# Designs tried in a protein design chat: VHH binders against o75319. Part 221

Target 1, 181 residues: o75319
Amino acid sequence: GNHIPERWKDYLPVGQRMPGTRFIAFKVPLQKSFEKKLAPEECFSPLDLFNKIREQNEELGLIIDLTYTQRYYKPEDLPETVPYLKIFTVGHQVPDDETIFKFKHAVNGFLKENKDNDKLIGVHCTHGLNRTGYLICRYLIDVEGVRPDDAIELFNRCRGHCLERQNYIEDLQNGPIRKNW
Below, E stands for the ipSAE of ESMFold2; O stands for the ipSAE of OpenDDE; V2 stands for 0.75 times the mean of E and O plus 0.25 times the DockQ between their complexes.

## First folded at step 14 (VHH)

Design np18 (framework vhh_4orz_3; at its last read DockQ between E and O 0.95; V2 from the best seeds 0.87)
Fold by OpenDDE, fold request of step 17:
Structure np18 (fold): chain B 181 residues (1-181), chain A 120 residues (1-120)
Amino acid sequence: as target 1 above (181 residues)
Amino acid sequence: EVQLVESGGGLVQAGGSLRLFCAASGFTFSSYAMAWLRQAPGKRREWVAFIASAGRTYYADSVKDRFTISRDNAKNTVSLQMNSLKPEDTAIYFCAAKDWPTLYGSYDYWGQGTQVTVSS
């Protein structure tokens, strides 16, 4: 359906580049059919996403969609020049090893192929916060060797909102390193 | 053979300036991110500045607005312009290279370091 996700309006549409990384997090953009249920200032479409990214003088090189539905927007709504990757990620639960691996693999592939530019990996779930934050932090911790607290702080600061799910935070801080290959 | 050779270190008075250079050879310099790190006596090595292959730069808070990292791919060099130097900047400065576009993580190649001493 076209119902607005719960609490979707409460979150900033787009975060900031995470310094030292190629990540930027945002909440899920909503296709045109959702606009009738939103005030003009609340609207955040795929087009709005790219406009906001441009306003930050950034460019997206990849979009990773972590939502567990396809009802929010279509890949066809995105510019053809920006690849789109769907990783169905269940909410509220710590992502499984397969999901983490898929995310890591996608990020590593992008970074390997995009050393010559400064394009960003745009990552989103519904709110662009919990699932998004977990996987980004998981990558920074497991692959880049960042301290868990530093990764979390960096994400929170740049997203403009803090990770909310205690199970995610706990897993990042105290959980095991996940396999990278 | 991979080599990173630092130069430009020395003794300067507080408030002074130095420019460090690092000459690289033995690898495809233009595809590597470069960084400067430093180690003061009795302290752990700390990151100072980073420049990605594509040119994005990052600085530690302690040196922000005072230091500038730059690279010359034609000459296979990376430099660190250090202004408004403080005694706290005294350290051995190392040039490092990594075949990765991110700031974090380990580096693939290291120089031997150059001594920078800032007197009061």
Scores: ipSAE 0.907, ipTM 0.944, lowest interface PAE 0.4, mean pLDDT 96
Fold by ESMFold2, fold request of step 17:
Structure np18 (fold): chain B 181 residues (1-181), chain A 120 residues (1-120)
Amino acid sequence: as target 1 above (181 residues)
Amino acid sequence: EVQLVESGGGLVQAGGSLRLFCAASGFTFSSYAMAWLRQAPGKRREWVAFIASAGRTYYADSVKDRFTISRDNAKNTVSLQMNSLKPEDTAIYFCAAKDWPTLYGSYDYWGQGTQVTVSS
C-alpha cells in the first residue's frame, strides 16, 4: 500500500543529466499518501521531481516508468505537457528482449521528435538504479555503440550510486549481442 | 550532393592557436548535430567536440577548456577554436554531421579532413 519502498530513503532523489545523452535517472516519486512516514526533507513528490529538474536548468520531455505497479503516483500527478510511458519491467532478472526493444523504440521515437530542443528523458524504477541503469546502459551499448564499462561508469557517476545487481552488470559486460530491429 | 569541407589546418608551434572551419551544403544544416573528430598517426579516430542543433556542446576531456566548438546557422558553418595547442593534438581533423541529437553513435556525413600539425 502506502509503505515506503525498502531502502528508498537511502538513494538520492534525482541524478544529473548524462553528458552526451538525453537521459536523467531518478527514484520513484511518491504521492502525498506516502509522506506520513517521511520527514519533510525526505519527501520526494512528483512536484518535487520537476522542481529539482528545473533547479538543474533542465526540462523533462518524457518520463519512462519501469515499475511493475501503479501505487507510487498517478500519471495525473504529472504536468499534462510531459508525456508518460509505462514499460512493465520485471525486477531481479535481466529484462527480456521485448522489454528492451520497447525501451529502445520509446527512446528513439523521443529523440527523433525532439531534435530541435534539449529536453530530457527521465527514467525511473523504484530506486532509479538497477532496472533503470540496465536499460539506459543497454540502449547506449546497443544503439549508440558505447563500450559497456564506459556506459556503466557514466550512469553510476551521473546517478550518484553504483549499479548493484550482478546479473545486470554481467549481462551488460558479457551478454549476447542484441539486434535493434 | 552533401558536402562538408574543412579548412584552416596547418603547422603551428606548441602553445599556439588555430581555428578550423567546416562549410556545409546539400542538407538542412540547422537541424543537424555537428562534430569535430580527429585521427592521430597510428591511432583510431576519436571525437573532439560536439554541438547539437539546439546548441548544447560537449568536449573530450583531453581538449576541454582549450577548444571551443561553435556553429553559424546563417552561414552553414561549424568552427573549432583550438588554443594552447600541444604536439599530441597533431592529427587529421574531420567535420561530421548527423540528424540526431546525441553525441554517441555514427555520423551520416563526413568531410575529407584537414591536417593540424603542432611542432614542439
Scores: ipSAE 0.802, ipTM 0.899, lowest interface PAE 0.6, mean pLDDT 93
Fold by ESMFold2-Fast, scan of step 14:
Structure np18 (fold): chain B 181 residues (1-181), chain A 120 residues (1-120)
Amino acid sequence: as target 1 above (181 residues)
Amino acid sequence: EVQLVESGGGLVQAGGSLRLFCAASGFTFSSYAMAWLRQAPGKRREWVAFIASAGRTYYADSVKDRFTISRDNAKNTVSLQMNSLKPEDTAIYFCAAKDWPTLYGSYDYWGQGTQVTVSS
């Protein structure tokens, strides 16, 4: 349905670029049909997303959508110049190795193709926090050798909200490195 | 043959300035990210400053607002302007290069280093 996701209003729409990376995290944009339940200052459409990114003097080069639904907005609501990738992830569960593999390959492919620019990889789930933070931190730890606590601190600071799911935090801190098959 | 050659190190008093240079050869310099790392006596090597191929710069908190990294793609050089030097900045400074646009992770090439000594 057209119901606002639970607690969606509690979160900052867009974080800041994570320094040293190409990542920026945000909560799910909501298409026009959701605006009936929102005050003007609460609206966060796909257009609003791109306006807020520009206000930070940044540019998106890829959007990775981690939600397990197509109901919030359609890829057609995004500029044709910005690639969109859907990776279906269920909430509450640590993403499986196949999902982690897909995320890492998408990020590596983008970085390899975009060395000559400074465009960002935008990553979101429903709140832009738990699944989003997990996969970004997992990438930094496994691929870029960042210490788990440093990756988590960097994400929390730049997102403006701390990772909430203890099972995600525990996996990042003490779980195995996913070297992938 | 890939080479990174640092210069500009030396002895300076606290509050002084130095400019380090790194001359690169043997690879497509303009497409590589460049960085300065340092190693103080008895300490682990640490990152100091980074410049991506597209020009974005990053600085460690310990040197922010005092150091400036820049690159000259026509001359295949990267430089580090160091101002308001402190005794804690005493270290061997290394130039490093990688064919990857992000700060973190391993570097492909390193120079031999240049000594910077800041007296109290």
Scores: ipSAE 0.757, ipTM 0.875, lowest interface PAE 0.8, mean pLDDT 93
ESMFold2, look of step 15: ipSAE 0.773; ipTM 0.884
ESMFold2 (binder alone), look of step 15: mean pLDDT 86; pTM 0.873
OpenDDE, look of step 15: ipSAE 0.887; ipTM 0.932
ESMFold2, look of step 16: ipSAE 0.759; ipTM 0.878
ESMFold2 (binder alone), look of step 16: mean pLDDT 86; pTM 0.871
OpenDDE, look of step 16: ipSAE 0.889; ipTM 0.933
ESMFold2, fold request of step 17: ipSAE 0.795, 0.781; ipTM 0.899, 0.891
ESMFold2 (binder alone), fold request of step 17: mean pLDDT 87, 87, 87; pTM 0.875, 0.873, 0.874
OpenDDE, fold request of step 17: ipSAE 0.905, 0.906; ipTM 0.944, 0.944
ESMFold2, fold request of step 22: ipSAE 0.779, 0.770, 0.790; ipTM 0.895, 0.892, 0.900
ESMFold2 (binder alone), fold request of step 22: mean pLDDT 87, 86, 86; pTM 0.874, 0.870, 0.872
OpenDDE, fold request of step 22: ipSAE 0.906, 0.907, 0.905; ipTM 0.944, 0.945, 0.944
ESMFold2, last read: ipSAE 0.765, 0.783, 0.779; ipTM 0.891, 0.896, 0.889
ESMFold2 (binder alone), last read: mean pLDDT 86, 86, 86; pTM 0.872, 0.872, 0.872
OpenDDE, last read: ipSAE 0.905, 0.906, 0.906; ipTM 0.944, 0.944, 0.945

Design np19 (framework vhh_4orz_3)
Fold by ESMFold2-Fast, scan of step 14:
Structure np19 (fold): chain B 181 residues (1-181), chain A 120 residues (1-120)
Amino acid sequence: as target 1 above (181 residues)
Amino acid sequence: EVQLVESGGGLVQAGGSLRLFCAASGFTFSSYAMAWLRQAPGKRREWVAFITTAGRTYYADSVKDRFTISRDNAKNTVSLQMNSLKPEDTAIYFCAAKDWPTLYGSYDYWGQGTQVTVSS
C-alpha cells in the first residue's frame, strides 16, 4: 500500500557526510505515488534525495537500502549511474553476522574501486537511524578501529538524530567485534 | 626508502599563525590520502585535518575555520596552515599517509612529528 511509514515525517530527510568517511545517511525516499499524502515541503522522492545531496556539494556513488520491503521506491527510480544494493534487514533486532558481513563487504568493495574520487555511500533504512546507524557504526568500530562512543557520536551529529534503540547502542558499546574476514 | 618529514613547528603566541610542511618520498604521493594528527602531553592522538587524493578536505571541529590542509602533488608535499592559534593547540603534529580513502584506521606511513607550542 501507499501508507507513509510511522514517524517518517519526524526525521530530517538527509544527514551530512560523516567527515573522514564515505558515509551519508538518510531516511527512505518515497516514490511519487506517496505524494498524495504529503504536503509539498514533506516530499522526499529519489529525485529530492539527489537534489539534497547536490546541495551539499556531494555525489552518491552507491546506495545501500536496508529496508525489509520494496514498496517505498524501486531501483529504477534512481539514476542509472548510481549502483543500488539491497540488504534485507529486519528492524528492532541487532543485525546478524551475515548482514554485518554483507555490509562490510559492500563498503570495502566500493572504497577499493573509488579511491580516486570522493563519491559517497548512501545508507538508509526506513528512518535512516537505527539499522542504518548500527551498520555504519559497526563498520567504523570493527574495520576502522573507531571507539564505539566516538562512532555513535559522529553518526548522531551527522544524521541530526540520535540512535534510539538501546539494544543497538548496547551491542555497539559492549558487544564483540565481528571478525568477518 | 619511504619517508615523511615534517617542518615548520615552533613556539608562537596565542592568536598567531604557523604553517607546517610534510615532504614525502619513496612512494607514489598522488595515490595516497594524507592526514595531520596531533598529540598533546597526557592525551590520546587525535586527527585535525584530512585530504583525499582528489583534494577534498575535512577538519576536526576544534580546528575548523582556523586550519587549512592542502597538497602539492608536483612537490610531494602536504601543508597545514594554522591560524588563530590557541594554547589548546599545543601538541606534537604528525603527518601520515595511507593508500585508502578514509580517515580512520591504520596509516601506512608516519612522520616523526613536529612540536607546536602556543603560549598564552
Scores: ipSAE 0.689, ipTM 0.833, lowest interface PAE 0.9, mean pLDDT 92

Design np2 (framework vhh_4orz_3)
Fold by ESMFold2-Fast, scan of step 14:
Structure np2 (fold): chain B 181 residues (1-181), chain A 120 residues (1-120)
Amino acid sequence: as target 1 above (181 residues)
Amino acid sequence: EVQLVESGGGLVQAGGSLRLFCAASGFTFNSYAMAWLRQAPGKRREWVAFITSAGRTYYADSVKDRFTISRDNAKNTVSLQMNSLKPEDTAIYFCAAKDWPTLYGSYDYWGQGTQVTVSS
């Protein structure tokens, strides 16, 4: 349905680019049909997303959608020039190894094909926080060799909100490195 | 053969300026990200500045607004302009290159380093 996700209004729409990476995190954009339930300053459509990215002097080259639903917006609501990847993830549980592998593969493929530009990988779940922050940090730790605490701090600062889910934080700090497949 | 050759290091008084150069050869320079890292006596190596192949720059907090990294793709060079130098900037400065567009992780090629000494 057209119900606004729980707590969606509590989160900043778009974070900042994570310096030294290609990542930018944001909450799920909501298509025009949701706007009757929102004040003008609360609206965050796919168009609003691209306007906010442009305002930061940035450009999206890929969107990775981690939600378990298609109801919030459709890929056709996005510019045709920006690839869209859906990775279905459920909330609350740590993403499984297959999900982690798929995320890493998509990121590595994008980076390999976009060495000559500075386009961003936009990552979102419902709030752009727990699943989003987990997968970005997992990539930085496992692929880029970043210390877990440094990855988490970088994500929290750039997103403007701290990872909330303790099981995600514990897995990042103390869990095994997931080897690339 | 791949080479990164640093120059421009030396002795300078606190508050002074130095410009470091790195001449690159033997690889497709324009496609590589370039970085400057430093190692002070008795300390671990740390990054100070990074520039992507497209020219986007990143700086460590300790050098932000004092150092400027730039690249000249026609000359296969990367440079580091260091202003308002402090004794804490004393270190061997290394030029490094990677064919990956992110700051983190390993570098493919390294220079031998150039000494920078800042006296109070």
Scores: ipSAE 0.676, ipTM 0.845, lowest interface PAE 1.1, mean pLDDT 92

Design np20 (framework vhh_4orz_3)
Fold by ESMFold2-Fast, scan of step 14:
Structure np20 (fold): chain B 181 residues (1-181), chain A 120 residues (1-120)
Amino acid sequence: as target 1 above (181 residues)
Amino acid sequence: EVQLVESGGGLVQAGGSLRLFCAASGFTFSSYAMAWLRQAPGKRREWVAFITNAGRTYYADSVKDRFTISRDNAKNTVSLQMNSLKPEDTAIYFCAAKDWPTLYGSYDYWGQGTQVTVSS
């Protein structure tokens, strides 16, 4: 369908790369069929995503799609040279351990294979904020030993929007480290 | 066997410049990311600049636009050009290496450090 996600227009399309990491966060791209419901300046297609990444002098090497739907765009809308990984996550709930471990495995695998370049891991949910920010911060805390408040601040600054869901923030700050990555 | 040896530290007046060098040996330098970190008296060690094995650079906000990190894979060296030095830059500067392409987390090898003192 052509239903624009609730509050999607309220968020910046793409954040900045998170310095010292390979992460960049963005909101879900919307395929061509959605453009009839958008002003030209509101459009953010898969092509627009890659153009905006290029404008920052960056290159995507992997996209991790955290949405619980395929209605917004199809993997076929992406360049064949960029791997696409779907991890179905429901909103509102802190991602479960299986989801966290899948995310960590994908990130670690990408980093091992891409040590000789500076390609980015693009991560998005619907708004590129809560599920996206949670999993990126969880990776930084659990795998890279970043202090929770520092990880959250780095994500918020680079995304241009602050994590909104208190249960996600609480889990990042006070929850257990998820081992067995 | 594995060594990182810093040089170029010293005493300089505020507003001055220094260039630090780190000579690496005993590992495949071109496959490692390199960092400069510093530790001031009574403070925790903090990162200053990071360069990936592909040459991408990152800087802490406190040194952005004043410091420049670079590497020379043919000579197995990483350097830090430090301009517009401030008394707050006074610290022991360490060179560090890791075979992982991210800034955060542990480093595999560390130099002994070189003292930088900036007088007012």
Scores: ipSAE 0.695, ipTM 0.830, lowest interface PAE 0.9, mean pLDDT 92

Design np21 (framework vhh_4orz_3)
Fold by ESMFold2-Fast, scan of step 14:
Structure np21 (fold): chain B 181 residues (1-181), chain A 120 residues (1-120)
Amino acid sequence: as target 1 above (181 residues)
Amino acid sequence: EVQLVESGGGLVQAGGSLRLFCAASGFTFSSYAMAWLRQAPGKRREWVAFITYAGRTYYADSVKDRFTISRDNAKNTVSLQMNSLKPEDTAIYFCAAKDWPTLYGSYDYWGQGTQVTVSS
């Protein structure tokens, strides 16, 4: 138990807010029990997440957790003021239309209720890269009319890491628009 | 009746400054994001600056550090301070509003535009 996710240390903890959007992407926070296997500079707890967001002069208003597990941290480890949404996604495969629809509805609901503030939607999977980048880019393409290559470039730049999974990139560039609202 | 009315455009020399104003009426201004877009001769319309209700701002790379967008929710106005103007800033400038707090996508309301001409 309490094994650090493979390659988790290879990724920056948290990216930058994606300009013109409410999105910020990060890798999964790890609760205190994981810290015995980490150097102090490698620690990234839920508290560390909120400290790093505040350091950027940003505020989280929603966390969307795309992991298929609850072992890394619990919703109770987050401030009560920040809503938490779990969308179980399987790695390595393009999310299905139901998952894409659920993500879009959560984002749209948040934006509708938060017009009068600048709070961010924090999105993470295990590494905050492939599933996270796919769903954020899919939202920008399908809902906001952003060109696929522009969405991918914006995500890569702000996350500080490029999308790695070719099947996700291929779907974003050449796949159908999911008009499911 | 929804209205966005721009003012402040005109002729200025390169290196000069102008301040554009947009007066909004007929909708709940405080729940709308505001933007300035421009259409230059021979170019497509492009966004220039965007401001959320809470005052967060975004700028196109072409105008970053030269232009400043601001809003006054009590007066239902948005303004664009344009400094270090260049001939390539010559365009019709449009005020636009959207009932959505993100830069991308369609705008709900548009002004008629105000002409800005920068001479070299």
Scores: ipSAE 0.605, ipTM 0.812, lowest interface PAE 1.5, mean pLDDT 91

Design np22 (framework vhh_4orz_3)
Fold by ESMFold2-Fast, scan of step 14:
Structure np22 (fold): chain B 181 residues (1-181), chain A 120 residues (1-120)
Amino acid sequence: as target 1 above (181 residues)
Amino acid sequence: EVQLVESGGGLVQAGGSLRLFCAASGFTFSSYAMAWLRQAPGKRREWVAFITHAGRTYYADSVKDRFTISRDNAKNTVSLQMNSLKPEDTAIYFCAAKDWPTLYGSYDYWGQGTQVTVSS
């Protein structure tokens, strides 16, 4: 239904671009049916997302949706010019290797095809924090060789909120690098 | 034959300015992202400035508002304007190129470096 996700209002709608990367993280946009339960300053629709990205002088080239539901908004609510990719992830659990590899493949494919521009990869789960932060940091560590603590600090600073789930943080710091060719 | 050749390094007093140049040859310069990295004695190499294929610039916090990176695709050159230099800016400065559009990870081509020494 029209129920606002728990704690959704506690998080900033959109973070800042992570410098030197193509990543920007945000919480899930909510379609018009949710606005009856929100004050005007709390609304964050798909349109609001694109307005906030533009206000930062940025442009989205891809959205990766990590939620395990399609009830919050529909791909049809997004501009046709912006590709949308759904990767179903369950909250609370560290994403499995197949999910990690799907994410890495999508990011690498986008970067390869978008070398001549500076368009962003927008990544979100429900709050744009734990699953989102995990997968972005995992990419930076495994693919780009960033030190785990540096990746986490960069994400936390740019998102404006710190990764909350200890199991995610522990896996990033001490877990194995997921290499698949 | 791929080459990156740095110039413009030298000795300068604190508060002074230097402009570094990197001349590229042997590859399609406009298709590469360019970076300036530095290595001080006894320290690890760190990035200072990055310019994307499309011309967007990024700076490490330590040099922000003091350094400016720019590129000239017609001349196959990237430059680094360094203002308000501090003793801690003393390092060998390297020009590097990659065809991948992100700052982190491996670079395809490296210059030999140019020494910058800032005296107090």
Scores: ipSAE 0.722, ipTM 0.852, lowest interface PAE 0.9, mean pLDDT 92

Design np23 (framework vhh_4orz_3)
Fold by ESMFold2-Fast, scan of step 14:
Structure np23 (fold): chain B 181 residues (1-181), chain A 120 residues (1-120)
Amino acid sequence: as target 1 above (181 residues)
Amino acid sequence: EVQLVESGGGLVQAGGSLRLFCAASGFTFSSYAMAWLRQAPGKRREWVAFITSTGRTYYADSVKDRFTISRDNAKNTVSLQMNSLKPEDTAIYFCAAKDWPTLYGSYDYWGQGTQVTVSS
């Protein structure tokens, strides 16, 4: 059924815009059918997401959903004006080169078409932390030449939680740059 | 011919102020992001301030609340107001431009730099 993801309640719903980038990270929104299992202060629906982004004086222009499931919410739960991209990404293992390429391509395409505005790329997995943080940092390192430790620090500060998976951190710090663009 | 020409550098005492200017020509200035980067002797070049084509600004922690970047699209100029200057701000200051809305990564065009020296 509609099981609340393990530890989902332990994470802040949405981080802050990463300064100098178009990225904002958040945990997966849960559609209205999950509300009976949540206290009012724990609710984080797609509508709640957009309200919290507006409270920061920001606007979403793209959502990239990295979860390996469609059970949490549907694209139809989002405003029709905001594009939605699904990239099925398995947790626990470092994302493969195909996944990294798809992410980079989507980000570059959005930035090229949105130079004349300040709209954000919203990125989430289940907790908005490990897969989300890995792919954002991988983009900053490989495409924008950011030093790995600086990329990780920037993500951790803005998300409000530190990347937890050591294999992801180690790949970012010591792994090869993926030249797949 | 694309050109970025910096001016306004010089010698100033700690606690003083200085305003740098960068005059741009040869490209569609209003659609480019603009930045100020600096390089102290023996150190790598580091970014200081960034302004997007839409006017959104970003600052390095070391200069936040002391420096202000602004642009004038009618005059094709970007400026950096530097207040409460410290000896650590001594560097060559470069104006840079890019046709990309993010701070990080390569810049398309660079000025030759202007020297700022802050005495203790």
Scores: ipSAE 0.710, ipTM 0.856, lowest interface PAE 0.9, mean pLDDT 92

